VH-VL binders against p14714r889to1111. Designs and how they scored, part 2

Target 1, 223 residues: p14714r889to1111
Amino acid sequence: YLRHEVKDPEKAISFLQDLLHSSGLSEDQKRLLRTSVLCREQLAKVISDSDIEGIEEGYVELDCSEFGLQESLEAVVKQVMELSIERKVQISCDYPQEVSSMRLYGDNLRLQQILSETLLSSIRFTPALRGLCVSFKVIARIEAIGKRMKRVELEFRIIHPAPGLPEDLVREMFQPLRKGTSREGLGLHITQKLVKLMERGTLRYLRESEMSAFVILTEFPLI

## First folded at step 14 (VH-VL)

Design q1
Fold by OpenDDE, look of step 14:
Structure q1 (fold): chain C 223 residues (1-223), chain A 118 residues (1-118), chain B 112 residues (1-112)
Amino acid sequence: as target 1 above (223 residues)
Amino acid sequence: QVQLVQSGAEVKKPGASVKVSCKASGYTFTSYGIHWVRQAPGQGLEWMGWISPYSGNTNYAQKVQGRVTMTADTSTSTAYMDLRSLRSDDTAVYYCARGDYYRGMDVWGQGTTVTVSS
Amino acid sequence: DIVMTQTPLSLSVTPGQPASISCKSSQSLLHSDGNTYLYWYLQKPGQPPQLLIYEVSNRFSGVPDRFSGSGSGTDFTLKISRVEAEDVGIYYCMQGTHWPYTFGQGTKVEIK
């Protein structure tokens, strides 16, 4: 029912975005529009997920295409901006300069979903104290494979102040789903499963005395 | 300083119930779990169960399942263990401990002696 | 339930000499997340247990470097390089990989 009800509005948004694209936008406006399109596409993909069990069991196929890493990261940050403002938690982004020019081949929408969920969770469980910051770091290691092909190993670190996630959510993230899994836990669990679908994908959660962190590793062909 | 302070010793008759409290301080109560472990006189450690103060989710050992209820009050940062239908073999020191996903039981209460005697 | 078996059950050690305690699990303690949740606790006389080692080989805060943990899968070892008087007590291994958590029988360490 929900899937059907969301289709028409989603199509309308898409149509409007297309109209805006052809309306003579400034460069900044074009950038915002691109970000909005990525968010819409991500939304549509999540809504289309009809089988959570499939994700749990790892039977979901990735839809790979060419995408810009910077645009993807922008879409991720925009998704959590409202919460960031509400909780007065600043987001500090630390990307290498090369991210701005990186074109990758992979499932961008799933990447956005993974990063947005982990970043959102980090903000959510950061104490509402003035001056606290969530750090979003990207580390890129480029590897040449032969004369014509390059791959990039990406490490995403989402660092947030202690105490971090509740223990139960960490458990839910790494343990099989059960009756009574929390909404937050389900999201994190799905995120963990999605990461595993990615090439050399790993997700770790670190808890230290002063800070906690999501560490996501994955590899993409570099175009 | 992280600390767990438990309620005082209890003497109960068989068939009665006991409720032990564990007050946590020095950390965010909902960020960690609470484990309950008991130790009969001269015996080893026995895991009883676990509760998440954040979600209220619990996991009990089969041996005490049906007789134990673990609760957590976030407003007072206090965990409770209620054990019903007490038996002589329930005589033990009962410990609460802070649960971390990675570090296990990293901080322990001082223990509560529960004696079940006719 | 996972059965944890410690050997020996008692150990008398001369001060300054090394000690070693073995802990074996009936099943692998490797979790699906890639970690192994094996713990060592020390219960000194008249006190609650205290954490010594977590995740096989990590010393808890304040634990002296004479304590070390090792192992994988189903076989684990706690070593004390130089036993001191303050190390007297009962040592327990515990698995936290699977519900329910389970302890070893305990190893009583005494000074000769």
Scores: ipSAE 0.855, ipTM 0.920, lowest interface PAE 0.5, mean pLDDT 94
Fold by OpenDDE, fold request of step 16:
Structure q1 (fold): chain C 223 residues (1-223), chain A 118 residues (1-118), chain B 112 residues (1-112)
Amino acid sequence: as target 1 above (223 residues)
Amino acid sequence: QVQLVQSGAEVKKPGASVKVSCKASGYTFTSYGIHWVRQAPGQGLEWMGWISPYSGNTNYAQKVQGRVTMTADTSTSTAYMDLRSLRSDDTAVYYCARGDYYRGMDVWGQGTTVTVSS
Amino acid sequence: DIVMTQTPLSLSVTPGQPASISCKSSQSLLHSDGNTYLYWYLQKPGQPPQLLIYEVSNRFSGVPDRFSGSGSGTDFTLKISRVEAEDVGIYYCMQGTHWPYTFGQGTKVEIK
């Protein structure tokens, strides 16, 4: 029922975005519009997920296409801005130009989902102290495969101040789902499962005395 | 600076209940779990259960399932272990310990002696 | 439940000599997240247990470097390179990979 109810407004938003695209927009407006489109598409994808069970069991197929990493990262950051402002937690983005300019082949919407969830969680569990910052870093390693094909290994590191996630959420992230799994835990668990679906995808959560971090590794064909 | 301070020794009769408290300090109470472990006289360590002060989720050992209730008060940073229907073999030192996902039980309370005798 | 078996159950060591304690689990302690949650605790006489080693081989803060842990899967070892008087107590291995958590029987270490 909810899926059907959300489809119509989603289509309307899509239509409006198309109209805006065809209108005379400034460069900044075009950028905002593109980010909006990516967010809408991500929303549509999440809603279209038939059941969480499919993700849990690894039956979800990735929808791969060409995408710009910069646009993806922008969409991720915009998704967490409201919470960032509310919590008074700054986000420090570290995207070298060489990395942000990359064109990749993969499921961008799933990538956005993964990064948004981890970033949101990091902000959520950052102490409400003035001056605290969540760091969002992207590290890239390019590997040449043959004469014309290149692949890039990306490391996404989301660093937030100690103490980090509650122990229970970390547990829920890595353990099988149970009837009592929290909403936050479910989100993190799904995130972990989605990462595993990605090429050479791994997700780690580090806890140190001064900081905690999500570390996501994955590989993409570089276009 | 991280410290767990437990309540004092208890003497109970068979069939009675005991409630042991564990006051946490020096860290964010909801960020870590609390484990309860007991040790009968001259015996080894026995895991009793775990609670998340954040969610209230618990996991109990089967041996004490149905007789134990673990709770956590975030306002006072205090964990409680209630053990009912006490019997002689429940005589032990009961420990609370801070639980970390990676480091396990990294900080322990001083222990609470519970004696069950007729 | 996972059964943790320690050997030996008692060890008498001359000061300055090495000691080794084995811990075997009835099932693999490798977690799906890629980590192995095997711990070593020391309980000194009249004291609560204290953490020595976490995740097989990591020394907890304040633990001397004479303590080392190793192993994988179902076989684990705690080594003390040079036993000191302060090392007297009962050593326990514990698995935290599966519910319920379970301890070994304990190994009593004494000084000759």
Scores: ipSAE 0.909, ipTM 0.961, lowest interface PAE 0.4, mean pLDDT 94
Fold by OpenDDE, fold request of step 16:
Structure q1 (fold): chain C 223 residues (1-223), chain A 118 residues (1-118), chain B 112 residues (1-112)
Amino acid sequence: as target 1 above (223 residues)
Amino acid sequence: QVQLVQSGAEVKKPGASVKVSCKASGYTFTSYGIHWVRQAPGQGLEWMGWISPYSGNTNYAQKVQGRVTMTADTSTSTAYMDLRSLRSDDTAVYYCARGDYYRGMDVWGQGTTVTVSS
Amino acid sequence: DIVMTQTPLSLSVTPGQPASISCKSSQSLLHSDGNTYLYWYLQKPGQPPQLLIYEVSNRFSGVPDRFSGSGSGTDFTLKISRVEAEDVGIYYCMQGTHWPYTFGQGTKVEIK
């Protein structure tokens, strides 16, 4: 039922975005529009996910295409801005210069989903103390494969102040789903499963005395 | 400092119920779980169950399933263990412990002696 | 349930000498997340248990470096390089990989 109800408005948003695209936008407006399109597409994909079981079992196929890493990261950050403002938690982004020009081949929407969920969770469980910041770091390692092919190993590190996630959510993230799994836990669990579907994808959650962190590793062909 | 302070010793008759409290301090109560472990006189440690103060989710040992209820009050940072239909073999020191996903039971309460005697 | 078996159950050690306690699990303690959740606890006389080692080999805060943990899969060991009087008590291994959590029988360490 929900899927059917969301289809029409999603199509309308898509149509409007297309109209805006053809309306003579400034460069800044084009960027905003692109970000909105990426968010819409991500939304549509999540809604279309009828088979959580497939994700759980790891047989869901990734939809790979060419995408810009910077655009992807921008979409991720925009998704959590409202919460960031509400919670008065600043986000500090630390990207290498190469990110602005990186074109990758992979499932961008899944990447956005993973990063937005982890970043959102980090903000959500940051203490409401003045001056606290969530750090969003990207580390890129480019590897040459032969004479003509390049791949990039990406590490996404989302660092947030201690104590971090509730112990139960960490447990739910890494343990099989149960009837009593929380909404937040389900999201994190799915995120963990999605990361595993990605090429050489790994997700770790660090919990130290002063800080906690999501560490996501994955690899993409560099175009 | 992280501390767990438990309620005082209890003496109960068979068939009665006991409720042990565990007050937490020095950390964010909802960020960690609470485990309950008991130790009969001269015996080893026995895990009883676990509760998440954040979600209220629980997991109980089969031996006490149906007779135990674990709760957590976030407003007072206090965890409770209610054990019903007490038997003589329930005589033990009961411990609460802070639960971390990685570090396990890293901080323990001082223990509460529960004696079940006719 | 996973059965944890400790050996020996009792150990008398001369001060300054090393001690070793074995803990075996009936099943692998390797979790799907890649970690092994084996713990060592010490219960001193008249006191609650205290955490010594977490995740096989990590010393908890404040634990002296004379304590070390090792092992993998189903076989684990706690070592004390030089036993001191303050190390007297009962040592327990515990698995936290699977529900329910389970303890070993305990190893009583005494000073000769």
Scores: ipSAE 0.911, ipTM 0.963, lowest interface PAE 0.4, mean pLDDT 95
Fold by ESMFold2, look of step 15:
Structure q1 (fold): chain C 223 residues (1-223), chain A 118 residues (1-118), chain B 112 residues (1-112)
Amino acid sequence: as target 1 above (223 residues)
Amino acid sequence: QVQLVQSGAEVKKPGASVKVSCKASGYTFTSYGIHWVRQAPGQGLEWMGWISPYSGNTNYAQKVQGRVTMTADTSTSTAYMDLRSLRSDDTAVYYCARGDYYRGMDVWGQGTTVTVSS
Amino acid sequence: DIVMTQTPLSLSVTPGQPASISCKSSQSLLHSDGNTYLYWYLQKPGQPPQLLIYEVSNRFSGVPDRFSGSGSGTDFTLKISRVEAEDVGIYYCMQGTHWPYTFGQGTKVEIK
């Protein structure tokens, strides 16, 4: 029902962004407005997740359009920065300009949702010690289908210090939803389902003696 | 080094209860599950249940459902298995084991012998 | 409950010779996440069980490469390419795909 009570969250976000650009606001006021825009973007994401039955059964349609990968990755990092600062955990990005400059056809908001949830979880379960970091790596493999058609397989690695997620959150991520699923488990489960809706999408959570990682594979048409 | 150290042997009469402890060290207690497995004399291994120290969630084998309670104390990094209404066929060595989603039961306690006899 | 059936239940092996243990499940062990949670444990005399193989074929840390696991669906095999004296004990397969977790009956491996 939460989805049904919010009528046009993307329009509200667009209006706030236009106000930020067109207003004669002080830098403090612009900072507050940018925070409001980020909060509204999170609200739009919550609305998308309110159709849990549709996501669970795979009836949610992706909203595909052309988008720039660099802008998507930057938005993801911005969405997690408040927690990163609060927990004193650094984010290390490792992707070349050739990868980040790609333009893709796909559901940009769902991609951001997937990456934000996995990054937030990684930060949340990294000890709050100085010098610890979460690594965000993007690897691309271009697959030419014909002279005109190019597709790219993207591998996103979100790496953080061991031990990482508690075992039962990993279980909740991959098991069918049940009465009593935690809030964190629900978010991770929705994320796993969204990855499955992506073309050739897979999600795996590695837990090794020295590090843990989300490994997300997906494929996009390359514009 | 990762270790699970269990409480000592117990001798009980039918109808009594027993509470076995499992003290964890050398790892982050809340990051892994705890399984309980028993082995009757001369017999194979029988899974009894699992608990998450992070959330307190449990899953019990049907044969012991209603007689068993598994708990975890995060302040002492200790898991407990409380088995009530003991019967002679509950005589076994009881093991705790650390659980991982992929690797399964990768570290085991030394075992606790529980003998139920008149 | 998933029934796990091991064959043989007992083996006597000349040192340096291979050994093979079969484990069959009553249902497919393919999990909805795409993985197969089939494990092999060794219980040496007087010791608790120890993990050898997880996810069908992955050796746990410190396990010699003479141990190998294979199989899919309902049929699984543990092989020891050259049995050594330290390999004596009872080998159990276990499934972790379905609650409750269940073990095979065990295979006792002895040296001739």
Scores: ipSAE 0.582, ipTM 0.814, lowest interface PAE 1.8, mean pLDDT 85

Design q1
Fold by ESMFold2, fold request of step 16:
Structure q1 (fold): chain C 223 residues (1-223), chain A 118 residues (1-118), chain B 112 residues (1-112)
Amino acid sequence: as target 1 above (223 residues)
Amino acid sequence: QVQLVQSGAEVKKPGASVKVSCKASGYTFTSYGIHWVRQAPGQGLEWMGWISPYSGNTNYAQKVQGRVTMTADTSTSTAYMDLRSLRSDDTAVYYCARGDYYRGMDVWGQGTTVTVSS
Amino acid sequence: DIVMTQTPLSLSVTPGQPASISCKSSQSLLHSDGNTYLYWYLQKPGQPPQLLIYEVSNRFSGVPDRFSGSGSGTDFTLKISRVEAEDVGIYYCMQGTHWPYTFGQGTKVEIK
């Protein structure tokens, strides 16, 4: 009866979940839909595990193009805005126009993915108290290489109040994947691996008494 | 003002069990791990295991695998170590310590003396 | 389990003189995240251990500048540039790169 097969597992799951909330279905039809949703969720998990293997082995190719840093940073903030509003956590951005106006050559989508995941995690683990803030800072260091090319080292700091990430999630971020890895840990692990694919990419999580931070370093050719 | 306060000394006979508590204060309990380390009289330090209060995940030293259970109660910010089938060579001071991924065991409890004698 | 071997096991030092403790692991302590989780602890008489050095060379908060750590792979060293009376106790290296965590045998440091 409901035999729609969508080749994009995430959209298929969303569609089936919407059907489960329909008031026009019998209890037997709802049971069949729940089974279909579970099967699609299992398929999406298998596909995600396949992507993880490629990322672990370092065979993911970066899709490089020219992009503006300002547009990338704005897209990242917009991607996390819904969670920020729902949790009543403000995002404070600190990047000078000199930095944000840069044009770079690199994989814009992967950069956005890295920054969005770390921002989302920071918001998720910020206590639900009024006035708490996640700080998003960008620092640049420019180096000229020869006469024709300049490069910029970017440092992204995503700072949030204590308590930060639980220690076990930090452990899952950096350890080889295993069957018991949490969903949150998997997302952070993928992010860590993607940062290592970036030129001179490093990721560290700092924990201090009043604040915790993701610190991400990467380098791009400057247009 | 981070503190770990452990339960008092215990005297046990071989074959019994002991449960040591470790109450945390001054920090967010679920953000850090808890390690247990013991020290027999006149001997060095021996790591026994770790628990995440966040996830409940554990890792135990092979020497005590099967005899130890570590738990954490987030409502009271208290970790527990239950060591069963006690032997005379389990006589030691047992420490709990707060664990960070980078800094390791940065804050320690005062220790709990467990004596196993017939 | 990774065996951690300290030398010397006992050390008598004249106050104000340097001291050096070696720690060797049975296998590399380089973690897949690129860091090396080698720690140094001091246990003063009648006290719990206290953290001195983490990640080979980083001093923990409140640890005096006279303590320094170095090394890589399997070979590590703790140095005390000028030993003071408060430095008396047993020093342990520990690795946290591989489960289970393991300690060295300890090095007892005392004043001549």
Scores: ipSAE 0.598, ipTM 0.823, lowest interface PAE 1.6, mean pLDDT 84
Fold by ESMFold2, look of step 14:
Structure q1 (fold): chain C 223 residues (1-223), chain A 118 residues (1-118), chain B 112 residues (1-112)
Amino acid sequence: as target 1 above (223 residues)
Amino acid sequence: QVQLVQSGAEVKKPGASVKVSCKASGYTFTSYGIHWVRQAPGQGLEWMGWISPYSGNTNYAQKVQGRVTMTADTSTSTAYMDLRSLRSDDTAVYYCARGDYYRGMDVWGQGTTVTVSS
Amino acid sequence: DIVMTQTPLSLSVTPGQPASISCKSSQSLLHSDGNTYLYWYLQKPGQPPQLLIYEVSNRFSGVPDRFSGSGSGTDFTLKISRVEAEDVGIYYCMQGTHWPYTFGQGTKVEIK
């Protein structure tokens, strides 16, 4: 099913990478192009993840590399922007410069995939009213393991107005896939499985009196 | 406030059917499930089933499978439990309850007494 | 179906004294999502059941802190540190980890 939604992401990635090599772009233009390249790489990875059996059984390998957190978070927000505009739901970002400037070692594209799916779900289930928004917060705790080894625990909070997701979708997120799983339920289930592959990865969906939230914990080596 | 209001008491003969309503107010009906639980006179609680108003998905206890139909009308925020081929051991108070994935059955209706006698 | 066994089935408690109710399941209630869906309900005379405890040990909104839950796997306990007149009724444990959801047989708590 996903192959029919994307025509040729690898050719698009190659074109964007060639454009980045050209001189004469401003730093803002280079940042936009890098974000676009990351978005296209994520889309190609989603097509490869049509191997649902591997994800369900936990045999998917993480593609770890060094990455900048700021560019990853900006790519995530950009990926959901069309739905945000369409539904007239604002996104409020709260990630301090000291957190966003971190360089990490991990699977950047899987992190983006996890965060974009939870943001998309939060936007879709937010009523279209003036002043309503989805809040995207990042909280960091640095842990030194030794003089040369530092790790950071990242807590991502995607907060949206209550009541949030229907209970049936929360149930589909955590239950084994079966006939009749909704499109939204499938995406959330894959996301939950991917979080479990991350180091110390946990995902919980909370309901509070006026707000509901995805709370995602994961840990990365800090560079 | 969050509230579930059920239909009134019913007296039925064996072989008949009963349809109990459960009207929800004070919350977004499609965001929570609805459970049905019954309690025979002097007995404990017995779970009958669950429905998602969002999707229409259901899960029924085996003891009532084939005799029960649970439905939800999102336009009126009302859930229904239809129990057919009634027997005397179906005499009970029938409760609806709002279902949350984590908190379980957090809000209950007042109960509907169904008496099956010839 | 998972069988939930409560002990004792009846308690008579002097006001201000503690009470403890055991609930044992026929199999583990640990869900694949890492949580344990064990609940405690109180049914006061003439009323529908009300939620006291969810996920083993979390008190529902408005439940006094004299109620506490504990346990894991197959063995669970509800404790009331000081029983008051308003605590009279039948206490049920329930599991929501596996379909169908199942209740214990109930523990009637009354004041001497």
Scores: ipSAE 0.634, ipTM 0.838, lowest interface PAE 1.4, mean pLDDT 86
Fold by OpenDDE, look of step 15:
Structure q1 (fold): chain C 223 residues (1-223), chain A 118 residues (1-118), chain B 112 residues (1-112)
Amino acid sequence: as target 1 above (223 residues)
Amino acid sequence: QVQLVQSGAEVKKPGASVKVSCKASGYTFTSYGIHWVRQAPGQGLEWMGWISPYSGNTNYAQKVQGRVTMTADTSTSTAYMDLRSLRSDDTAVYYCARGDYYRGMDVWGQGTTVTVSS
Amino acid sequence: DIVMTQTPLSLSVTPGQPASISCKSSQSLLHSDGNTYLYWYLQKPGQPPQLLIYEVSNRFSGVPDRFSGSGSGTDFTLKISRVEAEDVGIYYCMQGTHWPYTFGQGTKVEIK
């Protein structure tokens, strides 16, 4: 029911975005529009997920295309900005220019979904103390495969101050779904499953005395 | 410093109930689970159950299922274990322990002796 | 329930000598997340248990390096390279991979 009800509004948003694109926008406006488009597409994709069980069982197919990592990361950050402001938790992005300039081949929308969920969770469970920040780091390791093909291993490290996620959410993230799984836990669990669908995808959650971190590893063809 | 401080010893008659408290300090109460483990005199450790102070979710051992209720009061950072229909074989030292997903039970209370005798 | 079996159940060791305790699980303790949640606890006389090793081989904070854990799947071992008087107590292995958590029977370590 919900899927059908949101279809028309989603299409309308898409149509309007197209019109805006053709309306003579500044470079900054174009960037905002692009980010908006990516968010809409991500939303549409999530809504289209008719069977959470399918994701749980790993039967979801990735839709791969060429995408810019910078645009993806920007979309991720924008999705959590409202919560960041509300919680007074700053987001510190840390990745070199060469990383942001990368063109990759993969399912960008799933990547956005993964990163936005983990980043959101990190912010959510960061104490609302002024001055605290969540660090969003991206580390890239390029590997040459053959003479002309390159792949990049990306490490996304989302670091947030202790105490981090409640234990129960960590459990829900890594354990099979059960009746009564929390909304937050479900999101994290799905995120974990999505990561596993990606090439060499791994998701770890580290808990230390002073900090906690999501560590997401995945590999993409570098274009 | 992380500490769990449990309530004092209890003497109960068969059929009665006992409620043991476990007050946590030195850490964010909702960030970790609480396990309850008991040890009968001269016996090994027996896992009784687990509760998440964050969600209230619980998981009980089958042996005590139906007779045990674990609760957590976030306002006082105190976990409670209520055991009903006490039997002589419930006589034990009861421990609460902080639960970490990776490290298991990393901090333990001092234990509460519960004696069930007619 | 996963059955944890420790051997031996009792061990008398001369100070300075090594000790080894085996723990076997009735099924694999490898979790779907890739980790193995096997723990070792020491209960000293008159005290609550204390964590020694977590996830098979990681020493908990403050645990001397003479303690080491190893193993995989269903077979695990706790080793004490040089037993000291302070190591006296009952050692328990525990699995935390599956509900319900289950303990081994315990191994009583005494000094000769």
Scores: ipSAE 0.819, ipTM 0.906, lowest interface PAE 0.6, mean pLDDT 94
Fold by ESMFold2, fold request of step 16:
Structure q1 (fold): chain C 223 residues (1-223), chain A 118 residues (1-118), chain B 112 residues (1-112)
Amino acid sequence: as target 1 above (223 residues)
Amino acid sequence: QVQLVQSGAEVKKPGASVKVSCKASGYTFTSYGIHWVRQAPGQGLEWMGWISPYSGNTNYAQKVQGRVTMTADTSTSTAYMDLRSLRSDDTAVYYCARGDYYRGMDVWGQGTTVTVSS
Amino acid sequence: DIVMTQTPLSLSVTPGQPASISCKSSQSLLHSDGNTYLYWYLQKPGQPPQLLIYEVSNRFSGVPDRFSGSGSGTDFTLKISRVEAEDVGIYYCMQGTHWPYTFGQGTKVEIK
């Protein structure tokens, strides 16, 4: 029974981390706790993330560690769930278990931040009509360096119904920040800058007749 | 089908103002920008500015800065360009065009002739 | 403001022959997002301009494949592999990488 009064976010994170290290939990329970811990770590990073100028100029140092891709993707979906329910937009995930079961070395929290913001934006600009959804696809290409070193190129596609983002938000995503930048534009711009910090990171926003999509490329060492 | 229909020709005296309208149909008005481009008789194209119907943000060419106001009314899907303190060298055909971040000005209105003469 | 310079300013072409128009910018058109926003427009007699090419080399919907664009940085070219009577008009390059957007002077294409 995990009924505990937690009034301090950092103490809540520490408690969850200690519980995760307990040997008494099932794998399903551990997965749910890891997802919750990752969400709390994302919140703590947002609270401490005060230097937008540093991100804009590329001074932010990535905090790399080993992580599981499945837990990261689950945390991303959980982070956007409230808006998905509120707007009655479903999220459809499409990636093989062999991709989601990968273990990678990289900055898990910044990856989640990138994917969460693009997914949130896709949900915001999807009409609240029955049967509409946002599609979240992950495609992997394994690239060997020599015979013993493996890297994986990940392509994240976040697809939503046309017409997608307003043209001005696409502009704000890719232009230098200024006083007139909207809150939505600021979030997308920071995301674009974070993608550039990732190894071989690129972000494109595609607009097609029936759908629009964020396409994010990045590369990780494969464990 | 995407269409931009502009208001009719105007004849003005120097010092007056003109307001040209651009009615959009066949697409989601707030998803695209609106550009204004003019063409003096026998001359090339001159970009005047851009407005986002989504946010109301604008960007104006320096030559017309301070004399132009671009607005958009989302309830009528209509963009407007108001040019003040008219001079004889403002005589031109004024075009509106739908703006996409990647494809640029992909759909154009039919043009509105504005004549400034004393 | 970015100056866009077209050459030649006028072409007289025998039907079925190729044509080539150069456009030079006073500054690189490479955007911080990695794309180059160089466009080509055709204004036929008595009509508003129409988009032919976007992002240097992409043909807009419905544009025949005899039109092609190329270039990078500050130097760009529009080619028409076989000029037809319907291609008559004034061709403009335009840059959309930097505010304000700017056009070239135009190139008038006529049939001999």
Scores: ipSAE 0.628, ipTM 0.840, lowest interface PAE 1.6, mean pLDDT 85

